Miniprotein binders against Enhancer of translation termination 1 (ETT1). Designs and how they scored, part 20

Target 1, 377 residues: Enhancer of translation termination 1 (ETT1), of Yarrowia lipolytica (q6c872)
Amino acid sequence: MAKRPLGLNKANKSKKKKLDSAEKAEKAVAKEISPENDESAEPAPALTLDADEEDDMGQLESLYKNWTSSERDSPRILHGVVHECDSLLQKAKGEGLPARFHEIYAASLLDLAEFADKKKPVKKKKVKSDDVAPETSDMFVDAALERVETGLEQYPEDAGLLFVKSRALKQDIDEKMSAVSKEERKETAKKMISQLNKILEVFKLAQKHASTVTPAQLDVVEELIELSGALESVVKQSDISETTLVACEKFYNEILASEKDENTVKKAHRGVGTCKMIVADSLLDLLDDDDEDNDDTVELAKKNLKAAIEHFQKSETDEDGEFMVTLAETMIQYGNLFETESDDQKKWYGEAVKRLRQAQRLGVGKYDEMILELEDD

## First folded at step 9 (miniprotein)

Design u3 (from u0 with K2R E3K K63R)
Fold by ESMFold2-Fast, scan of step 9:
Order: sequence, then C-alpha cells, then structure tokens
Structure u3 (fold): chain B 377 residues (1-377), chain A 98 residues (1-98)
Amino acid sequence: as target 1 above (377 residues)
Amino acid sequence: SRKRIRELMKKLLKLLERIEQLAEKIEELAKEGDPETVRELALKIQELEYRLMLLAFKILRLRRHGSPEEVEELEQEIERLEDEIQKLEEELEQLSKE
C-alpha cells in the first residue's frame, strides 16, 4: 500500500476548522436572537450584610461577598466596597488593619479598572495621593498595586495579597502594552518579560503560603501563558513562552498534589491538559516538511496529547458541553497524528463524536456535518 | 549540525521512555511504600519531565540554525538530564530491593 504522510494533514485540519466554525456560527446566531434587554435592568443589586453591625471587617467581607457572588457586571458594588475601605482607613488612621482589608481593597480597585475608560494619550504628570481618585484603567491598576504593596509591607507572606499582586502585575503589563507606541513596543515588551518573570515568582510564593487555593485565584495562570506568547511574538529571541508554560504547569501540578477542593482540582486538571495541548501544538508547528525524521517529533506530540486527554477526562462533567467540545477537538487532533483510517484514528474520532453528540444534546452547538466527516469510513 | 540535532531528538525520546518507566515504578511503590518518599520521587520525576520538554523545544528551534557552540551546550544539557535519570533509576532499584 502507498505510504500516507504521518501527522496532521490538511484534510484533518479542515475537519477541525469546520467544527470550530459550526460552534462560532451557532453562538453568533444565539447572541443576535438573545433577548438581553427583555428582563428589567435593576438600578442596583440588593446589598446584604451577614455580619454584626459593630464588626467593621465583617461588614466589609459581606459587602465584598455581594460582588464576588454577583454577575460582576455592575461597578456600583465595587464603588461601595472602596468607599467602605476608605472609611475604615480614615477611622483607623492607617493602623491595625488586617491583611484581608488590604486584599479586598486592592482587589476591588483592580476590578474597577475593567469598568474604567482607557488612558488618554496626553502625557501629564501623574500624582498619586489620597486627594486624587482613579479615573482611568491604568490609574486603578496603579492604585491596586500601591494598596497591595502597603499590605505586603505589614504582611509579607500573606497568600491572598500575593495572589492579588500577581493579578495586578499582569493587568499592569496589559495596560502598558496597550498604551505603548509602535516605536517603543519592543523595548517595553522586554521590560514586561522581566515583570512576567516577577509574576511567576510572586505566584509561586503565594502557593507556598496558601492553605487552600480557589478556582478564581488560578485564573491568572492561563492568562500568563497567553501573555507570554504575545510578548515573545514581539521579542522573537526570547524563550519566555516556553519557560512560562513549564512554570504554569508546575503551579497546576502543585494544586493536584495538595488541594482537596473539587472545583480547584478540576480547574487544575484542565490547566495541565491545556499546557500539554499547547506543548503538542508548538511541537507540530516546528515540523520541517522536508525533514526525514518528523516521526520523533510526532511521537512526542502524541504523548503530550494523550496526557492532555487524560487530564481533561478527569475534569469532565456531564453538564459542561463547551468543555466537551474542547475535549473532542483535542481527541481529533490526537487522531490526526495516526495513519489515515487506522484503528487508532477511528477509536479517537469515535471518542470525539461521543462528546460532540453530548454537547449538541446540551444545546452548545450543532456538529452534524463534523460528526459525519469523522464517521465517514 | 542537523544530523547531530536529529540524534539529540532521538536520544531525548529514549530518555522520556525511561522517565515513563520510572513513573510506573513509583505508581507501584505508592501502593505499599512510604508516602513521603513516594511524593518526593514523584516530584523529581515531574521536574525531569519539565526539563525534557524545554530541551525538546530548544532542539527544534536549533534544527534549521544554531551555532556549533549552541549545539554543544544543548548536548551537555541533555547529558546532565540523562545523568539525573540514571541516578533516580538507581535510587528506585535500591528501594525495590528492601
């Protein structure tokens, strides 16, 4: 029989693109039809305080919980939290406030940056003082960093503050990269690579001192991976994306070794799977079409995709249709690395079809065409 | 240099197979062994896997380029990884004889 090329072929890439296109088209139609204005937009969410009236920190915790338990689409709750923090700071005259106060204050300032207007291009001297309220996204990020550093001066090993610091430093990189001119972009990116390495150290320290880690605290890890790739695209001589990927996989594996919270463990399994999938994609992208020894690189990619699938399966739930599509895509990518129409390819395409059918039953999208392509043997 | 780079990738795959065998032996030890020792060994295996992946990326980036000095540095890094894998294999061999 004529030898077929091993590895990801153009026909198999076309099948994956069809799956992605079908999912995006379905979501676009759903968004256009969605009655986003049918329900009344209430002026403010209901505020509840589950703390004793005389307990200042308990009142702040309850107010902050209203934000973290909400849809996080109204900045009004955050303004209320910041106002309460300002009041407590004035009452205490800057003394005797716990690490959690600084954490809530900094986190709220950081979250407000997402609702603020971007920095205007006019360069003015920026004075940071208690008399100047932040108004732009960069000012809120700067205020959050100042607050978290104030807390860390008093509580240098507080995990909560260190997690907020890592998130604030990441947001600071985003602000600086979005504001920089084309001529300054490469030099700014080099400085941001240094800051990214600092974030990795801060996050490592946060995990060391944390007794438990929440799913929300892990959100920054995947954002660091994406950011590292963007920075490396500007500073092409850097290996920051590879070193960041490895560091982030270590963070997730530390969760898997120590954490008992099911939601955090599930997120960590998905994180490791994503890291393995990115490794496989990077290896396949470096394939030399003229190279006689591509088989070794393909085998390494197969091992990473197999590990990704195993981690994804450990984090799989019957109701998460969008994740089933992600798992199916990984299974298709893995199947594509086997010889066309082999038993192994048919097995993994079959496993992918099962997830696609379940995703359809859950209403995530319509994959009939892709399923037919995968079963066409 | 291209031939040397291809030989390094082949060597790296053989090292990965050895790491996988070590991981399987640690899984067996986990059933009856000391939990702290098993944990320490598992962490060492993970660290070797991370280093192997970084070396794989470096091999592929140098495949079409790379000075003789860069290839020689890479060969030395792979030899250091092989030495650490060998030491861990010897540690596990001794533990299995207990």
Scores: ipSAE 0.504, ipTM 0.822, lowest interface PAE 2.4, mean pLDDT 80

Design u33 (from u0 with F57M)
Fold by ESMFold2-Fast, scan of step 9:
Structure u33 (fold): chain B 377 residues (1-377), chain A 98 residues (1-98)
Amino acid sequence: as target 1 above (377 residues)
Amino acid sequence: SKERIRELMKKLLKLLERIEQLAEKIEELAKEGDPETVRELALKIQELEYRLMLLAMKILRLKRHGSPEEVEELEQEIERLEDEIQKLEEELEQLSKE
């Protein structure tokens, strides 16, 4: 326990996230500049539509699958999906559209928010439907929420719509938090706590009505954990994350008990491991040098870290280098809780080194210094 | 007071021990019991264990900045969890007889 946590995963993820974001933005710009070449050259002549010409929903599903199967780095496909949704609304005057229509429409509007400028437009000019005009993220989030509510009025128990609603409400909090000055951040965060509670309620309803959960829908759980932690750090209120963590871990465990899709199961194992790791980190942060009860706290931290490692190991793949770093960091934290030079410490440092070497081979980063420290300690 | 907080931690650790015993019992029933009932009970046991771990964090924070009102709230929360664990112990005992 005399050794410090290395913090490799947090530093590496932050850096990698910046690079991925910049590269993705450049790709999106390139595709927007040459949309005719991308669309006319590849999708239009190379592929036939999977759906019947008369099956409007089948055509919409096919268009949306072009987005979900792509690298998701160009908003052009999403604009196409939204345009098709607008056309179907016009055709369906007075006639009901299925829940899936509202789900695709809302999800596409929400995804477009990630490509939109978060700042006020220099000129707020009314945009024509055929113009390539930037809209703010707030506008897309508001439109997505409005579309989800329209769908939920007709289909109040539809799991897909409820998952999109929880994502849209989360994004709404992100937009509001990013729009305020540092001085207003704490006040705004306090107001957002009530919205977080609303998100948890909607999320629980979505889970109750879902018969099968996709890996993409599980991303909502991870985002909720991150959001609750961010709000807690600003407000300095400890119960925010606790309520969220209980709900999220319960959801992951229910998926593990019922789901058979290997990718969804692996993602749920990562989720449980993350929940355990958050508890372990918090317990370790609360250690007091003067406290005779530290041994009990350390044993609880060990239990949570061991459980996290076991869940992470069940989700390991040879190709996911970033996850290897996450697992290695967890193993190092666990090893740090054993006596210096003990067999247990050596075992877990050794397991961490294996993952760091593999991550390095996969090009995630360079860990030579850390590996030497772990082997020479 | 620090003594009330220490007593809360002792009580929590004993509840965690009881949860571990319940988890062992449900594993024994997994081969003979109704799969759906066993799954639901295992999920409840996992939820209670995680809630107790989060309460451990709250107890430790109270040592630094806790008010008497916050200590009272935690005492009530631990009592509620003890009642839930007692109920599960009774449910599992009934199932083992069947």
Scores: ipSAE 0.566, ipTM 0.856, lowest interface PAE 1.7, mean pLDDT 77

Design u41 (from u0 with L13M)
Fold by ESMFold2-Fast, scan of step 9:
Structure u41 (fold): chain B 377 residues (1-377), chain A 98 residues (1-98)
Amino acid sequence: as target 1 above (377 residues)
Amino acid sequence: SKERIRELMKKLMKLLERIEQLAEKIEELAKEGDPETVRELALKIQELEYRLMLLAFKILRLKRHGSPEEVEELEQEIERLEDEIQKLEEELEQLSKE
């Protein structure tokens, strides 16, 4: 029958924790050694624009492209973009700027929040001034929201602006949650759950008006899933994670039905796979050792993991070692749900081993011990 | 209540199987059928699949602490889903006759 081998699942969850730990340690070492941490590092040389000097929006697009095509680890480029936006506002002298201007400006302000210091919790409220240049992460998020609203007043159905609004509203929840006292955290989280539902509707509206969706715009969907989990952990009595997860899977599937851009399609497949994997993990977490109806839950988890693997395979590339590890982990989880030493278990462990070996060849990490254990007997 | 919850899970699993069969049929119809009609039916099938998954979580959470009233609510929801799936099966059968 298809009963779950409990001991193997326990052992493999331990292996996954070791794998995740090794991966995180490797990334931490890379960050510490990186020349980017060198304080004596010279500022980036003058950026060159690909457009004519008379094409203001073309110049701004070219400048912003330097950020979107970069490693996104230096705020210097973003400061340059914001400076150019301020210059264009002065030049416009109250005349209309296109939706794309407001989108780039708001997105750049929002991205700068990631590099700014956090607002301290339990500090007495100070009068906020929108006329003062942003200094803290919450001030950058507030500035981004104001810029998006300015753009939406003129272009209420602009997909780009709506995508940025959904991301800015998500970041606003993060800032509010970090700013509240420990005593107020649970009550604030309850209010933020209501706000999360509004964000989902803004993203849905953005999709309706979008002719195309970029991979970067889909980042909000993954962030919403993570945020819903964090809020549910604080509130305890909520179905928001499950509801958000299903809604996000639906958003990814709607992209798959309409989008033709290869990179966006691959990202959407990864998104569906991730949603299916989280669903399976959540189903298994609800499994009680004393439950005599485990077989149905295991079957449902198997269906979700198999679908996750299929979506992941449609987005698989020979050069993405980190993703190969994610796919391998999903295959191991799936294999764990079959009888110990069954042909099905051996097949999926074998497929996982292939991906782990390829990830090692690409320099992502070391998985020799795990590979040995998966090939046992 | 344990027996009622067990029955709910069995019914849900049968409905998921029927949804899987409908998805296969709509994929076949996509080869020759009217694109708009096929798209609308595919969206309805996906919506039902999402509702069934949310229902599965609700059923599993009731195993130890569910009230009779909560079990009855889920029984009503599964009955509604059975009716909607049956209607879709009938629509797809009519379309396949062409």
Scores: ipSAE 0.592, ipTM 0.853, lowest interface PAE 1.7, mean pLDDT 80

Design u8 (from u0 with L43I)
Fold by ESMFold2-Fast, scan of step 9:
Formats: C-alpha cells, sequence, structure tokens
Structure u8 (fold): chain B 377 residues (1-377), chain A 98 residues (1-98)
C-alpha cells in the first residue's frame, strides 16, 4: 500500500521487465506446442444467393454477405463478387449505380489485394493499370481507390464509401513503404505521415455521416495506431504516434457514445483499453531510473492502466481466451506499479491469475509457470 | 531545470483529478439534465483529457533535452488547460443549480 516509498519505481520497473520476459518465454513455448503441421480441413465455402431475383443489388448483397460471414481464407467468393460488379456495371450503361455498389466493389478489390503477390521489381513506369486487370497487391489497392473516388463523386457524404477510402489509403501507405528503396525511405515516410493525417480526417467524416458502424469498419483504427508507430520510427523527430493514438481513442469513444450494436461497442471498449495501455507503456518507457521523483508519472500510468482494465472488463466474454490473456497482461502491468508484496499488488496478480486459468481451460495456451510466479511473489 | 519539469507533471496530475471529478458531476447531471447539454459537456471533458495526455508526453520528452523556452511554452499550455477546466467547473456548478 506504499504509494510513495523511495525506490518503488525502480523495483517495480525491474519486476515488470522480469515478468514481461517470462511472459514472452511462455508465448514462445505455446507457439512451439501449437501444431505446425496440424491437418485442418478447410471447410468448403458455401455460397448462398437470394431465392428471388427481385433486384440486381439484392443479388450482389447476398454474394458479399457470403464473403463477410466466411472465414475469409479464400479469394474465391471475392472473385465472384467482382465478376457480379463488372456485370452490373455493363448493364448500368447510362444509369447511375447506388453508393452501396461502389462500396462493395471497392471493398472487394481492396480485400483481394491481401491475396495478391507484392509488386514485382519492374523499374519501368506504366501509363495506367486500368487497361489491365489487377494482378499485384498495389494494383488492387489502386483499383479500389479509383472505384471509391468514383462513388464519392456521386455520393460525397456516404459513410460506407468513406470507411472504405480510409482502409484503401492505409493500404496505399503500406504498399508505398514496402516498395521504396532504403535511400528514399525517410522522405517517403514524411509524405506518408501527411497521408495518415488525411486518413484520420476521412475516418472522422465517415463517423459523422454514419448511422451505424460495424466492427469491420473499426479495424482500420487499430492499424493506424500501429502504422503511426512504424512511421515515427523512420522519422524520429515526429510526434505522429502520440497524435494518432489520441485521435483513434477519440474515434472509439464516439462509438461508445452513440452506437447500439453490441459487437461494435465491445470492439470500441477493447480499442479504448488498448489505447490506454499503450499510453501507460509509453509513459513508463520514458522514466529515468536515476530520478527519485517518478511518483507522479507512475500515478498517471496507473490511472491509464486502471481505465484500460475497466474498458477491457466491459468487453470481456467467457469464450474469448485470447482476450483473457490480454486482460491478464494488463492486470500484471498494473500490479507491477504497486509496492512489492502489497495487498494491491496481490489483488491484481490474483485477478490476472483468474484470467490466465480461464484461458488455459479454453485451450489458448499453458500459463502454469507464470501463475506460480504471480502467486509466489 | 529538472525541478521545473517535475512541478509541471505534478500540476498535470492534479488537473487530471479535476477532470475526473467533472466527469463524475456530468454523470450525475445525466440523470435529470438536458441530454443535449450533457452530451456537449461530456465531449468537452474528453477533449480536455486528450490535451492533458499530449502535454504529459511533451513534458517527459522535454525532460532530457528541453530548452527554457520550450518549458515556458509548456507552462503556458498547461495554464490554458487549467483555465478551460476552471470555466467548465463553473459552468457545471451553475447548471446543477438550475
Amino acid sequence: as target 1 above (377 residues)
Amino acid sequence: SKERIRELMKKLLKLLERIEQLAEKIEELAKEGDPETVRELAIKIQELEYRLMLLAFKILRLKRHGSPEEVEELEQEIERLEDEIQKLEEELEQLSKE
């Protein structure tokens, strides 16, 4: 219960590093135990179409739902969706297609990029990729961006299109950073920071116009946080990681204020918790062990970790063993900030042990060594 | 000086405690207050929390390489944040009496 004892921060920091190291070792063991040559039969994809051909968009929606409800481990359904989009585009000569058509088409092209090979090192500039069907990941991203812009020209405030645009712009950054030479990396990263700021504005606009947000539409927010850190590591004088983290936490909080879909709300709580945890880790990483007056920074880190735990608990489910491990890790980090062997530390280590045992029961991994360490001091 | 930077972090932690108390008051006001006003106040509280966290990172990064000029800029930013917190505290006090 010693909230201000001398040397507490140094002792807790050393203990945190030891427990983090043990946790990494446990994960390595769990990875080795996981069967590498496990023969998992791929379930045959079932394609369900509407019984009635009431309208062309209804058929397209049914095809796309088969993709979004699937394991997404095969591009076959996506090729079917794109073929249907091409057919509808031919039929619509002289007629406008709805925003949803452009959204599905762009999203499917973007998702196909994940199954495509990376850009071949052809050093000749091409006039345009639109004269050839996309074959590489960068070509699919370019096609998706062109399709979403076509839709936005007609429907500039459509939330669905704006969400797809934010995903496509993020993937464009990934493609450009992967293709750039070592000599051009820093200059390209500086330009990509500007594009990341544009993505934040596009996502903000998408939320403004959205009546509802799906969990899938929130996926990009986590990716933006990771991307900002990667870009900052190349352009070390930038604060893009911290400003992106704050903007993304704000996006999640706006979901919590307005969204009713339980899955989206759960994802937003996990998102806020993750942001709070990253803040706490960053604060602790900036501590100087030589400073005797780290107490205020530790208290700020404690507040963020406790908020992370509360948000994680609101999104906790009995069946999600992997998330139980994430929650347990956060509880261990929080416990590490209290005096060694204090009642507060024992409480939070105890809460972490409960989640680790539940994760073991769900078959996520083995945590016996970590549990012993947490219970024995 | 290191002492000046430490005092800024202490000040920021105290401002966070005040923001947390404001959030509790807004939650209480939500039980009988105008929903639109409550929503606007909640947004203001979150904005103050975001600004406070950015200032905390700035303090820590300047701790090792900060110039006196940069520390003065930080002191001014923290004073502006304190002023906004004070105004919001006064606004909430008035609304609770209405």
Scores: ipSAE 0.588, ipTM 0.853, lowest interface PAE 2.0, mean pLDDT 81

Design w0
Fold by ESMFold2-Fast, scan of step 9:
Structure w0 (fold): chain B 377 residues (1-377), chain A 120 residues (1-120)
Amino acid sequence: as target 1 above (377 residues)
Amino acid sequence: SKERIRELMKKLLKLLERIEQLAEKIEELAKEGDPETVRELALKIQELEYALMLLAFLILRLKRHGSPEEVEELEQAIERLEDAIQKLEEALEKGDPETVRELEREIYELLQEILELREK
């Protein structure tokens, strides 16, 4: 809204409070000469940060929070965040800036890549100065990587910076894969597998040093699973997606074991469910068409789908229609592995129908034909 | 050869059922047990499930191309999974930190062996 300025009141209130505190300290020293000399004692030393830097960080946090709390469909707030970061960097000359400054700056540069135009691929790239402001998506990703490394030089174990690094490295893969010609795509994908393994190590380190993990910080895990499948499709190697899937499921399980934030835990349940579903799909895809050899493998796939459904149900809400469709699809896949018209098949088709009907009520799509086929009454 | 591979998948399914029974036992212990120990054991169960699924993929890939040597190595890895499950059962029964550390070591060694088998 035009009548609600972004964060200005918070910065002014922070500055006023700090000035009020300094004024009180000054008056306390002045009153030392008063008749009550027995009452003179100074408190423990305070952190010696400039008021301007403290106020500016509060302003930056408010501006960035407005971005992270928004629909994230307009780059205007991000440009404001980056301009504020540039101003703080010039003012501080790089001295005394906290890990959070580098995290916000890098994350904002990275998010701006999504709004920037792609530069046409050429055999020889024009010489670009390191001082040139980012214009294209790849330049924003490169700037984000440079900023996060600058932060990590000062704060090598900062979880926030490590999470941003993992996301920036993933976006770097996306940029390189989109920029390469179709003829060079397979060779580039093979090189990106090494970077994917680096991302897994960075995320593992981030999680080790994190006291808490936000849902947004977990977003990269789902993206890594999807990326591993895409890379495997290009290079046709059999184990890239499987090893990535195992690592990602471990990340989610660490969240389930330690995290207290309800939204992060729900996201982790959805993540584990997705991993279990992909395992089941992979097992079924590897089957021969010979029914006699497949019973135990089908049973193993059933166990994974059942576990997927249970994790999905723990993260289910009555208002998430898109997720209800995903859960319904998993239930149908599970039901398909039982004997036709068995009680088990009817049960899981029935559960799927409930979710499909609710998704329709929420306006997600229209599933009337599928529901009729599943009910078969 | 095909019969031997089918028996390995059947054995993995039996081992998964055993893991599932242990997971249920851990959920019951979670109501009264030490939270940190319960958390650690739950994570170990999940690691054993990962190992089992990786072994299942290896069985399926070897179904058409497996040499006797490769099948033998896979059988040894499955036996190591069974040993790790047995160690988990001991850890649950005894509840001592030493048995939990032995379990962690056995799972680590199992995963390294599985990764080496995949490299081939």
Scores: ipSAE 0.484, ipTM 0.803, lowest interface PAE 2.9, mean pLDDT 79

Design w1 (from w0 with L43Y K44A L58A A77L A84L A91L)
Fold by ESMFold2-Fast, scan of step 9:
Structure w1 (fold): chain B 377 residues (1-377), chain A 120 residues (1-120)
Amino acid sequence: as target 1 above (377 residues)
Amino acid sequence: SKERIRELMKKLLKLLERIEQLAEKIEELAKEGDPETVRELAYAIQELEYALMLLAFAILRLKRHGSPEEVEELEQLIERLEDLIQKLEELLEKGDPETVRELEREIYELLQEILELREK
């Protein structure tokens, strides 16, 4: 996210104050003259655009932008956005609101779930959910899904709404997995696999209808990869992660083929790199020391790790210390697949050391011992 | 058998090398080639890479639990992947968007058959 220059904001405020003062002065002058001129021609009528809906949406966009450009550590702005949405909904009597209204409303409800208390596993008294304001994280997720569905009924192919739906459905899985007892965890996870597959189809549809994709909209793909691994560990079905990984890599590559926003492209490169790294890890986990096809599997793992490194390097920035550590770890894994003390191993360990030193300079962890081991042995 | 599975992984690795060579040639073609054709070629190579990755996982799964019938099915799918790579290599210099899209349909059919095998 680019930081907005403070000087520009202050200049805009100064300009607004100057314009407000000029308008007030002009109005005062008009008032003084009007009683003295008996033959004044009627002034041009006040401009009426009949575009109240778009003016209201402009204000809502500005308010929501304050949230998306912030550190996202306080729910105050989100409560303001939701309040404005409630006011617009009442003003419009539920009619004529654009897809973007439903998207902002649903996204804000979903983001508020992260600031709300978790539901304790207690018998929920059946009350009509729409009669009660959300108080717990699961209630905010439910409200977000209901708002997205309302928007999609009117705008079934809106990419923005479909992206929010995919994120809300993923959050719903998290809520259901955290709310269930240890004894019910495996059975619940099995049911969540079907929902995961549904999310993949919703995201695919969102990309099909999108003219552009933001980095935030792409965040769910990373979360789905992580979720698939977590679900697989609980139910012990090996095809969940593999199928999800292929679908997610395809989503990222579609961004790389079509998207022009540099931040989204960088995020997609990191995504492909992560997918390639996970493939390499999976291949290496299948190595048997006595296996005659070990060399071919190692070579396939090497190709995936090299591709991961290349994608990571295309998304590398001098300010992202956490990512430099991830890149360094990938380089170390790659170096480990070469002969001990070979020129190739030394090269990749050397590249890893450069990233670890930069991460330390940025205040991300302390890697002195690891650097020493990589440089000496 | 273990020997058949080993030969399949070796063949898959050689097919990946051919896909990598195609990707390099497409990057070079992107500088002066027809943009629509280049876009379709790039899409086709990505789909072939996905098919190869799914087949690699299938080989590794069958190594531990596979029947001879499943190994034979896998051999047929890998042979089909090889045929599609060969067709893409032929379209690199003389292809148009429509001929590449026809190849994409064949790649889609291969992907569906791979997924059917994995669900078994």
Scores: ipSAE 0.485, ipTM 0.791, lowest interface PAE 2.8, mean pLDDT 79

Design w13 (from w0 with A77L A84L A91L)
Fold by ESMFold2-Fast, scan of step 9:
Structure w13 (fold): chain B 377 residues (1-377), chain A 120 residues (1-120)
Amino acid sequence: as target 1 above (377 residues)
Amino acid sequence: SKERIRELMKKLLKLLERIEQLAEKIEELAKEGDPETVRELALKIQELEYALMLLAFLILRLKRHGSPEEVEELEQLIERLEDLIQKLEELLEKGDPETVRELEREIYELLQEILELREK
C-alpha cells in the first residue's frame, strides 16, 4: 500500500544526478559558445568606470563589477581585470596594494579556469613555466592559490581572501578529479575527503572574520555543498556531506538572522532547504531492508523534508520555473513517505502538481506524464 | 542491544519535538524582546538540531556494527544534548548573555565529540 521509502531516495538520487548532469552539460555548451564569441569580431562590451582614472583601486573595482554584474559567459572582461591587476602590480612592484587587490586578482584568475582547456594527464615532460601566464585550467587554479597566499601573508585575517582561498582549494579538487582516469577516480576521491576538511577550516576562519555577507560568500557555500555531494557519489560514503552540511547550514542561518536584503534572504532559505533535503536523503539511504522497524527514521526524514519545503516556499517566485521543479520534487519525495492514497499524500502530490504546471507554463520542461500519475486517484 | 538502539532513536525524536517548541517560542519572542538575544538563541536552537541529526546518523551506523561500549558512549552524548536543550529552555525566561556564550562552547564541544566518534 505504502510506497517503499527504501527505494525513494535512489529514485530521487537518480533524478538529482540527471539534473546535475544536465546542469553541467548546459554549462559546457555555454562555455563552448563563450570562447567562440571571444575570438569573434564582435565589439567588446562597453565597460563603465565609476571612479577617477588616477584612483587605481576604484578603477579595478569598476572593472570587476562589470564582470560580477554580467552574464559571466565571456572571459573578455576577466582578461581585462587580470591585465589591470598586472599593470597595478608592476606599478607598485608588489608594495602598498590592499587585500581587495589580491582578492579581485585571485578571484579573476580562478574564474578564468572555467574558460580554459583541461590539463592533459601527462606525468612526465610537462611544458610548464611559472614565468608564463596560465593557459590551462589547473594553471589558473595554481595562479589563484599563489595570489591569495601572497595576499594572506600581508592580510592573514581578511575574510574576502579566505573565501577566495576556499573556492580555489575546491577548484583544485575539481581539477585533480577531472585529471585522473576512471580507474583512479575512487582512490583520488578518498584522498580528497581530507582536503575537503581543510577547505571547511579555511571557510570557518573566513566566517569568523566576516562582518558582512557578499555574493561571493554565497557562491562558496553552494560550491562546497556541490563538491561534498560529488565526492559522496564517487565513494558511496554518506558521512562526507554531513560535516559540510553543518558548516554551510550554520552560515545560511547566520544570514537569515542578520540580513535584510530580500534576494540574499531568499538564497539563504534555498540553501537551508537544500541542506535539509540532503539530510533526509542521507537518512533514507541508511534504511535497512531487513529492519523490522524503520518508522522512527522515516519520521525524522519527514521532519527534515517538511522543513525543506517550508524554507523553499519562503524563497519561491512566480518566474523561477527551474526552482518550482525542485520544490515539486521535494514535495513528491515527502508525499511518498505517507501511506498510499492517504489525505496527506494527496495534499503534497497536489501541491507538487501546481508547481509542475507553473514550470511547464514558463517553458521549463514537460511534466504531463508525472502530473497524470500524481493525480491518478 | 537492538532494543536499546531503538529506544535511543525514539528519545531523539522526543528531543527534536522540544527543539521545535523552542523554535516556536523564539518566533513569538521575535515580535517583542531584544533582537540580538533572539538571534543568538535562534542560532543555538539550530546548532542543537544539527547535533541531533548527527546523533541520529550515529544510531543508524551503530545499529549495524555497534559494540556495547559505543552504545554507552552514544547514550552519554544524547544525555548531554538533552542537558543543553534544558539549559536553552531556561534561557528563554532570563536571556543572560554570559549563559548564552557558555552554551555556545558546550554545543561546540558536543559537536566535536560526535564527529570524533563518527570517525571511528
Scores: ipSAE 0.455, ipTM 0.789, lowest interface PAE 2.5, mean pLDDT 75

Design w15 (from w0 with L58A A77I A91L)
Fold by ESMFold2-Fast, scan of step 9:
Structure w15 (fold): chain B 377 residues (1-377), chain A 120 residues (1-120)
Amino acid sequence: as target 1 above (377 residues)
Amino acid sequence: SKERIRELMKKLLKLLERIEQLAEKIEELAKEGDPETVRELALKIQELEYALMLLAFAILRLKRHGSPEEVEELEQIIERLEDAIQKLEELLEKGDPETVRELEREIYELLQEILELREK
């Protein structure tokens, strides 16, 4: 090895943590005005000013668009969407509702899980005896799965519903893994591997039936890669992270072969690059010994890092400072595999410095010490 | 044992180089050829690339726990992968749709064998 790899970024997705004091105060005020948030959510007239009153689905789409175009940091719009869905169910008596209705309803229930308390209800006897609105994260995930299955019974090949199902099943794994004691963690993880394999099949089916795929629908693929690594760390005798990585790279390559939407294509390129980078990291981790005979493995790692860099460059934008740091780190890892002070190492360190300087200009962080080290003669 | 593992890694790298050459030819076909055939061939190249990556991990694990029987199984899988890559190279010359379907099945069977070997 020329020198030990430097790299602080892996394919880890940052958790969304939101709900400041102002939003909590807003929810408290909404609760005072509407005593039953889950049964009689938000006042529909306040949220549906742009709706076409003659078209029930047009009104629902308009309301849902308010959520998808927002910063998605308040559950109030989602409660309004769920309330409208409940109203449409009563009006239609469950008949004649399109796949899109079930998709919006399930997606909204799933998104509400992010804002819900993860605690299990203590008084189950009172809750389960009647029709009751979900109150905890796991209850919202369960409700979303039930809704998507209801939709799929009527529309078994609907891509939108299948994408929501894959996301809901992934969130179900997260809820179950978070809820178990350390003593039960390994046994639960073994069961979750089976569910992860099911998600891969559901996502494959969704892509098969999709005319187009949105960037948001690809989010679950990144999450599955991270989840597979977490599950493998708990379960001995598992290669789930490697097999999941392979399947996910295949999903991204299908997008690159057929999709025309610029944002989805860019996301797919970033996805392939991340897969290649993880492969390279895994290969380098296997170089535990200082054996000179590891040259072939190092060469394979170089090929994967070079491919990762090429895919990342195809998805590069001047405004995405966080991504520039990821690309720079990949370039540094690649440079580290060449002989110290070689022309190749200097080239890739130089390319990394350019991205780090741009990231600093965009306010992402301070990289002065790293830049100085990389430029040292 | 160590010598056989090194030979497997060398063969894997040569197969990867052949895949890179095939990818270049696919890019050339994208300019002139039938879009559907180009898409199918590109997908086959990707499937072969990920089979190579799974094999790389399997080969490296042999350094820690590999039996002579497992080494022999990997050698057989690599030979079959060489055959699949050769068939793909031949497809670039004649473009037979039936051959594409046979190649798909062979690649799928190879992936299943790789996964079964890794579970041992």
Scores: ipSAE 0.325, ipTM 0.683, lowest interface PAE 3.3, mean pLDDT 77

